# Ledger of designs, part 3: VH-VL binders against GTPase-activating protein BEM2/IPL2 (BEM2)

Target 1, 199 residues: GTPase-activating protein BEM2/IPL2 (BEM2), of Saccharomyces cerevisiae (p39960r1967to2165)
Amino acid sequence: VPLEDVCERENTLIPTIVVKLLEEIELRGLDEVGLYRIPGSIGSINALKNAFDEEGATDNSFTLEDDRWFEVNAIAGCFKMYLRELPDSLFSHAMVNDFTDLAIKYKAHAMVNEEYKRMMNELLQKLPTCYYQTLKRIVFHLNKVHQHVVNNKMDASNLAIVFSMSFINQEDLANSMGSRLGAVQTILQDFIKNPNDYF

## First folded at step 9 (VH-VL)

Design k2 (from k1 with heavy chain Y32F, light chain R30S)
Fold by OpenDDE, fold request of step 22:
Structure k2 (fold): chain C 199 residues (1-199), chain A 118 residues (1-118), chain B 105 residues (1-105)
Amino acid sequence: as target 1 above (199 residues)
Amino acid sequence: EVQLVQSGAEVKKPGATVKISCKVSGYTFTDFYIHWVQQAPGKGLEWMGWINPNSGDTYYNQKFKDKATITADKSTDTAYMELSSLRSEDTAVYFCARGYHEDWFDPWGQGTLVTVSS
Amino acid sequence: DIQMTQSPSSVSASVGDRVTITCKASQDISSYVAWYQQKPGKAPKLLIYAASSLQSGVPSRFSGSGSGTDFTLTISSLQPEDFATYYCQQYYSYTFGGGTKVEIK
């Protein structure tokens, strides 16, 4: 289901499941070694996913306090899975190339940092509201994870590579020479390190 | 063209240590994970672990946690796997492969045969 | 851990034959399955990813299907260069199937 459809259905700016998962991770998982790197129990992840799919994230019966997915990596795994199952990039299908082109240009030293930030902000402002808000929420979450790197060993670079997969479709990713993925990683790394510069 | 080129075959005695290299070309080394896979003679494939060349972060198959040490050198676009306390059971072809964290492997190195014999 | 049970372990076939290899996961793994081809003395080669996506450069006679626990690799018309060993793999813990050797009949 497209992100916009979910937000429309829920009458929210961010999918409820994203909010709930990230809040829970922030509550219990920020210091978890290898957060988002080490996969959770597939059984727990599937159980959580099934509960979400069947009950709905907006249902009061849905809870993240369940022994079946007590391990925070199960929650983290479910979040990754959710993002990977989105039909398009959080940069939106229409704009993902604009974002990556900008990053590629910046990485090639064709513009200064201030210009990059300015142009990136312009692109971000063109995103649909649900994409912008969801992306912002995720970036600030990942920044928080990055801040706990001493404990969780997950810095912005590591997080960027993990989540870059969620910002490009599998076909493009598989057939890429690395430029687009690298661009996404550059963007995410910068966002994660300095979210206030962009949002 | 994306290529992973591994170091040559090794012959070691029991108890020895061997370090295999995997040099990457044709793409940005730090953009992808590097996985290592073991294949014993006449047997199937078994995943050993991965490294994020950008951060140096690693994750191992529990079976190989005490056997293998995976590292990466960004300056040379080369990943390494060190096998310690070699035993005859460690005789195998070892492959490096490019990966997307928890995704599939593509492409693969040509493999490195490690033979452990008295 | 997640087991991938691959079958058959070997199959004898002729050029032009339709070959089907199956892989069953011990748990629901959605579509996170890849298929590889390996020839003797060579490295594995990616054929299929995401259960059904054909890797670029791979002949269209190769196809993958399935989701959840049951997955299938199909070679619609076996060619001489297709005699090899094939492996399925799941992404969550990177376990491989036991392999299927496709031999000349």
Scores: ipSAE 0.019, ipTM 0.557, lowest interface PAE 7.0, mean pLDDT 90
Fold by ESMFold2, fold request of step 22:
Structure k2 (fold): chain C 199 residues (1-199), chain A 118 residues (1-118), chain B 105 residues (1-105)
Amino acid sequence: as target 1 above (199 residues)
Amino acid sequence: EVQLVQSGAEVKKPGATVKISCKVSGYTFTDFYIHWVQQAPGKGLEWMGWINPNSGDTYYNQKFKDKATITADKSTDTAYMELSSLRSEDTAVYFCARGYHEDWFDPWGQGTLVTVSS
Amino acid sequence: DIQMTQSPSSVSASVGDRVTITCKASQDISSYVAWYQQKPGKAPKLLIYAASSLQSGVPSRFSGSGSGTDFTLTISSLQPEDFATYYCQQYYSYTFGGGTKVEIK
């Protein structure tokens, strides 16, 4: 289901599943060594996904207060899988090239950092509200994960690599040079380190 | 053109150590993981682990955690895998491959045959 | 740990035949499946990613299908250069199927 359709159906700015998964990780997972890097049990991830589909779809009071969800890495894995299965990039398919082309120019030293940040902010303001608010929630979450790096060993660079897949089409990743992948990593790393510069 | 070029075949005695290199070209080394895969004689493929060349972070298949050490030198665009305490059952072709986090492998290095015999 | 059970272990076929290779995952892995071709003495070559997406430069006679636990690689009209061993791979945690050797009848 497209992100904007989920937010419209729920009458929310951010998908409920995203909020519930991130809140639980923020509650008990920020110090987990290798958070987002170490895979959770696929069986637990599938069970959690099915629970959202069955219980969350029929009752919006669904909660993660359950012994079934003890494994933090399964909650993190469910979140990663949710993002990866969205039919649309979090930069939107309409704008993903605008974001990545800007970052490619910056990486090539074709602009200074101040100009890059100003242009990036202009692009962010063009996103539909649900894309912007969901992206903002995710970036501030990843900044919190980054701030716990002494315990979890996940700095902004590691997090950018893990999550760049959710911002690039798999067809583009299959291309031989991967320049768009490097561009997304640059964008996300900067967002995670300096979220208040953008959001 | 993206290329992964591995070091040549090695013949080692039991108990020795070998270090296999994998030099990349045609892309930004730090943008992708390097994976390592074992293929024992007459057998299939078995994933050994990956490295993020940018950070040096690694993740290993539990089977190989005490056998293999994966490193990267981003100044030379080269990944390495060291196999320690070699035994005859470590005789295999070892491949490096370019991949990403939780993704497929493309391309692969040409493979390095390691033969362990007395 | 996710096991990939590949069938058959070998198939004897003629040029022009349709060849079907299956791979079954021990757990639901969505579409996290790749298919590789390996010729003797050579490195594997990516054919299919994301269960059904054809890699650039791979002939259109190759196709992949499936999601969840059951996956299929199909060669619609076998060519002489297709005699090789084929592997499926789940890439959530990186396990390979046992391989399928496609050989001349």
Scores: ipSAE 0.560, ipTM 0.847, lowest interface PAE 2.5, mean pLDDT 89
Fold by OpenDDE, fold request of step 22:
Structure k2 (fold): chain C 199 residues (1-199), chain A 118 residues (1-118), chain B 105 residues (1-105)
Amino acid sequence: as target 1 above (199 residues)
Amino acid sequence: EVQLVQSGAEVKKPGATVKISCKVSGYTFTDFYIHWVQQAPGKGLEWMGWINPNSGDTYYNQKFKDKATITADKSTDTAYMELSSLRSEDTAVYFCARGYHEDWFDPWGQGTLVTVSS
Amino acid sequence: DIQMTQSPSSVSASVGDRVTITCKASQDISSYVAWYQQKPGKAPKLLIYAASSLQSGVPSRFSGSGSGTDFTLTISSLQPEDFATYYCQQYYSYTFGGGTKVEIK
């Protein structure tokens, strides 16, 4: 289901499941070694996914405090899976190339950092509201994870690598795998390190 | 010509603190990051951290988080690295280097030898 | 953490020889790799950036290749001034390889 449809249905700016998953991870998983890198139990991940698919993330009976997915890596895994199953990049299909082109230009040293930040911010402001807010929420979450790198060993670089595939659709990846994947990693790394520079 | 000129060699006792400088010239100081790299005698290179002289933002290698403090003075185009609670293991040559938007390093300072001995 | 495994640790070669140094990343780092040359008592000098881009002023006998996890620095014809230690680096998190000392045979 498209992100926009979910937000419209729920009358939210961010899917409720995203909010709940990230809040739970922030509650008990920020210091988990290898957070998002170490895979969770596929059984637990699927159980969790089925639970919010069947019950609905907005249902009061749905809880992330369940023995079936006690391991935080299961929750983290579910979040990664959720992003992968989105029909489109969080940069939106329409704008993903604009983002990556900008990053590529930046990496080519065609602009200084301040200009890059300014232009990136301009692109972000053009995103649909649900995309912008969801992306912002995720970036700030990953920044929190990055801030706990002493314990979890997951810095912005590691996180960018882990999530890069979730921020580029399969078609775009196939067409420009090398350069654009690197660009996505660059973007994510910068966002995660300095979210306030962009949002 | 772009140059990074570091302060001279230092000899310190264990437990002491040392602050080395890296003065840049030939380019706009605030346009590039400054990185610091450690090289123990006869050993390889190890990245310590960087600073954005424009914003003052820093990012450290976790290994050096409690050891090094990186600062910058825009008025003098100089970056600094302070090493605290010095131990013999901190004996090394320390390099500053210009970073291209958190990318590769070029050019490098000439290095500063810090010797920690009782 | 991203590890850079550089090999060999040392190479004995003669002037005119082809020298190849490899660096393997612990994970995919695209082309974000630089190569440096360091002579005794001197600061490192940039040779290659973006895995294969030759730095201005560096002789064309130096070349870099690779993408993803495997990278190579090649000196097509070793010159007397090329005897030095070489380092690879990834600049996602700035890890260096262990270095390769190129010595005269």
Scores: ipSAE 0.000, ipTM 0.541, lowest interface PAE 11.6, mean pLDDT 89
Fold by OpenDDE, fold request of step 22:
Structure k2 (fold): chain C 199 residues (1-199), chain A 118 residues (1-118), chain B 105 residues (1-105)
Amino acid sequence: as target 1 above (199 residues)
Amino acid sequence: EVQLVQSGAEVKKPGATVKISCKVSGYTFTDFYIHWVQQAPGKGLEWMGWINPNSGDTYYNQKFKDKATITADKSTDTAYMELSSLRSEDTAVYFCARGYHEDWFDPWGQGTLVTVSS
Amino acid sequence: DIQMTQSPSSVSASVGDRVTITCKASQDISSYVAWYQQKPGKAPKLLIYAASSLQSGVPSRFSGSGSGTDFTLTISSLQPEDFATYYCQQYYSYTFGGGTKVEIK
């Protein structure tokens, strides 16, 4: 289901399921070793996904306090799955190349850091509200995870790699020479390290 | 062109260790994971584990956790897999393959035959 | 662990035949399935990803379908170069099917 459709239906800026999953992870998973890297039980992940699909995230009967997905990695896995199943990149299909082009140019030292941040911010401001707010929420969440690296062993670089697949279509991931993926990883790494510089 | 080129065939005695290499070219080494897959003679494919060349982080199939050690050298764009305490059952062709965390494998290395015999 | 039950283990066919290979997952894995072709002495080659997406450079006679637990690889008109062993894979935890050898009748 498209992000915009979900937000419109729920009358929210961020999908409710995203909010709930991230809040739960922040509550009890920030210090989990290998958070987002180590996969959770696929049975638990699917159980959670099915519950979400059948009951809806806004239904009072839906809860993340369930023994079926007690392991936080199941919740984390469900979140990754959710992002991977989104029809569109959080950079939006229309703008993902603009973001990556900017990052590639910056990596090539064709602009200074301040200009990069300014231009990146301008691109972010052009995103639809639901994309911007969802992306922002995720980036700040990942920053929290990064801050707990001493315990969870997941720094911004690792997290950027794990989540970069959600910001580029799968065909491009598979067939590119790495420039676009690398650019996405660079962007995410920078966002995760310094979210306040961009949002 | 994206290529994964593996080291040559190995013949080892039981109890020995072997380290095979997988050199990549045609893409940024640190952008993708490297997976390793075992194929015993006349048998199917079995996933062994992956490495994130950027961080050095690894994840193993439980079956191979104590058998295989996967490493990567960013300076040479090369991934390695070391097999310890070799047994006859470890005789197989071992493939490296490019992957992205939870994604499919493409392309594959040409494979490395490891033969364990007395 | 997720099991991928692939069938048949072998199939004899002629050039021009329609060949169908199936894989059944032990649980719902959405569309996280890939199909590979392997010829003797060679590395596997990716044919299909995301259950139904054709890899670039792969002939259109190859197609994939399915979601959830049941998946199918179809060769609409078998060509001489298609005689090989085919594998399905789920990339939740990267388990492969047992393989299907497509042989000349």
Scores: ipSAE 0.021, ipTM 0.571, lowest interface PAE 6.9, mean pLDDT 90

Design k2 (from k1 with heavy chain Y32F, light chain R30S)
Fold by ESMFold2, fold request of step 22:
Structure k2 (fold): chain C 199 residues (1-199), chain A 118 residues (1-118), chain B 105 residues (1-105)
Amino acid sequence: as target 1 above (199 residues)
Amino acid sequence: EVQLVQSGAEVKKPGATVKISCKVSGYTFTDFYIHWVQQAPGKGLEWMGWINPNSGDTYYNQKFKDKATITADKSTDTAYMELSSLRSEDTAVYFCARGYHEDWFDPWGQGTLVTVSS
Amino acid sequence: DIQMTQSPSSVSASVGDRVTITCKASQDISSYVAWYQQKPGKAPKLLIYAASSLQSGVPSRFSGSGSGTDFTLTISSLQPEDFATYYCQQYYSYTFGGGTKVEIK
């Protein structure tokens, strides 16, 4: 389901599943060694997905404090899988090349940092509201994960690698020399380290 | 054009160590993981582990964690896999492959035959 | 601990035949499946990613389908160059099916 359709159906600015998964990770997972890098049990991930489909879509009181969800890496895995299974990137299909082209120019030293930040902010302001708000929520979450790097061993560069797949078309990855993937990593690292410059 | 070029075949005695190289070209080495895969003679494929060349982070299949050590040298765009305490059961072709976090492998290196014989 | 059970282990077929290879995952892996072709003495070659997406340069006679636990690779009209061993792979935690050798009848 497209992100905008989920938010419209739920009458929310950010998908409910995203909010609940990130809240639980922020509550008890920020110090987990290898958070987002170490895979959770796929069986637990699937059980959690099914619970959201059956319980969470119709019940605002649904919570992840149940013993079924003891494994933080399964909660993190469910979040990663949700993002990767969206039909569209979080930069939107219409704009993903605008974001990556800008970062490619910056990486090639074809613009200075001040201009890059200005143009990136202009692109962010053109996103539909649900894309912008969901991206903002994710970036501030990943900044929190980054702040716990002493314990969890997940700095901004590690997080950028893990999440870049959610911001690029799989076809572009399969058919590219990796330049758009490197561009997304650059964007995400900067967002995670400096969220207040952009959001 | 993306290429992964592995070092040549090795013949080793039981108890020895071998270090296989995988040199990449045609892309930014630190943007992707390098995976290693074993194929024993007449057998299927078995994933051994990956390295993030940017950070040096590794993750191993439990079966191989005491056998294999995966490293990378960013200055030469080369990944390595060292196999220690070789036994005849370690005779196999070993492939490196380019992949990303939780994705498919493309392309693969040509493979390196390691033969362990007494 | 995701097991990929691939069948058949071999198939004998003629040029022009339709060949179907299946993989069953021990757990729901969504569409996190790739298919590879391997010829003797050579490295595997990616055919299909994301269960059904055809890799660039792969002939359209190859197709993939499935989601969840049941996945299929189909060769609609077998060509002489298609005699090889085929592997499925789940890439959440990287396990391969046992392989299917496609050989001439």
Scores: ipSAE 0.530, ipTM 0.837, lowest interface PAE 2.6, mean pLDDT 89
Fold by ESMFold2, fold request of step 22:
Structure k2 (fold): chain C 199 residues (1-199), chain A 118 residues (1-118), chain B 105 residues (1-105)
Amino acid sequence: as target 1 above (199 residues)
Amino acid sequence: EVQLVQSGAEVKKPGATVKISCKVSGYTFTDFYIHWVQQAPGKGLEWMGWINPNSGDTYYNQKFKDKATITADKSTDTAYMELSSLRSEDTAVYFCARGYHEDWFDPWGQGTLVTVSS
Amino acid sequence: DIQMTQSPSSVSASVGDRVTITCKASQDISSYVAWYQQKPGKAPKLLIYAASSLQSGVPSRFSGSGSGTDFTLTISSLQPEDFATYYCQQYYSYTFGGGTKVEIK
């Protein structure tokens, strides 16, 4: 399901599943060693997905404060899987190349940092509202994870590597020399380290 | 063209150590993981672990965590896998492969045959 | 651990035949499936990623389908160069199917 359709259906700016998963990770998972890098059990991830699809759809009070969801890495895995299974990049299908082309130019030293940040902010303002708000929520979450690096061992660089797949087309990765993947990593690392420069 | 070129075949005695190299070209070495895969004679494929060449982080299949040590050298665009305390059952072809976090493998190195014979 | 059960273990077919190879995952793995071709003495070669996406340079007679637990590789019209062993792989935690040897009759 497209992100925009989920937000429209729920009458929200950010998908409810994203908010609930991130809130739970922020509550009890920020110090988990290897958070987002170490996989959770696929069985627990699938059970959580199904609970959102079934119980969350029929019970507005659905919560993750339940013994079924004890494994933080399964909650993190469910979030990663949700993002990868979106039909569009979090930069939107229409704009993903605009973001990555800008970062490629910056990495090639074809513009100064002030110009890069200005143009990146212009691109962010063109995103549909649900993409922008969801991206903002995610970036501030990953900044919190980064702030806990002494315990969780996940700095902005590690987090950027893990999440970059949610921001490029699969066919670009399959056929690329890695330039767009490196571009996304640059964008995400900067967002995570300096969220107030962009959001 | 993306290429992974592995070191040549090795013949070792039980108890020895071997270090296999995997040199990459045609892409930015630090943008992708390098995976290692074992194929024992007449057998299928078994994943051994990966390395992130940028950070040096590794993750191992539990079966191989006490057998294999995976490293990378960013200055030469080369990944390595060291197999320690070799036994006859370690006789296999070992492949390196390019991949990403939770993703498929493409391309693969040509493979390195390690033969352990007493 | 996610098991990939691949069927059949071997198949004999004639040039021009349609060949179907199946993988069943022990758990729902969405579309985290790749298919590889391996010829004797050679490295595996990626054919299909994301269950159904054809890798660049792979002939269009190869196709992949499936999501969840059941996945299929199809060769629509077998060619002499398709003699090989084929492997499915789930790439959430990296397990391979047991392989399917395709022999040309």
Scores: ipSAE 0.523, ipTM 0.829, lowest interface PAE 2.7, mean pLDDT 89

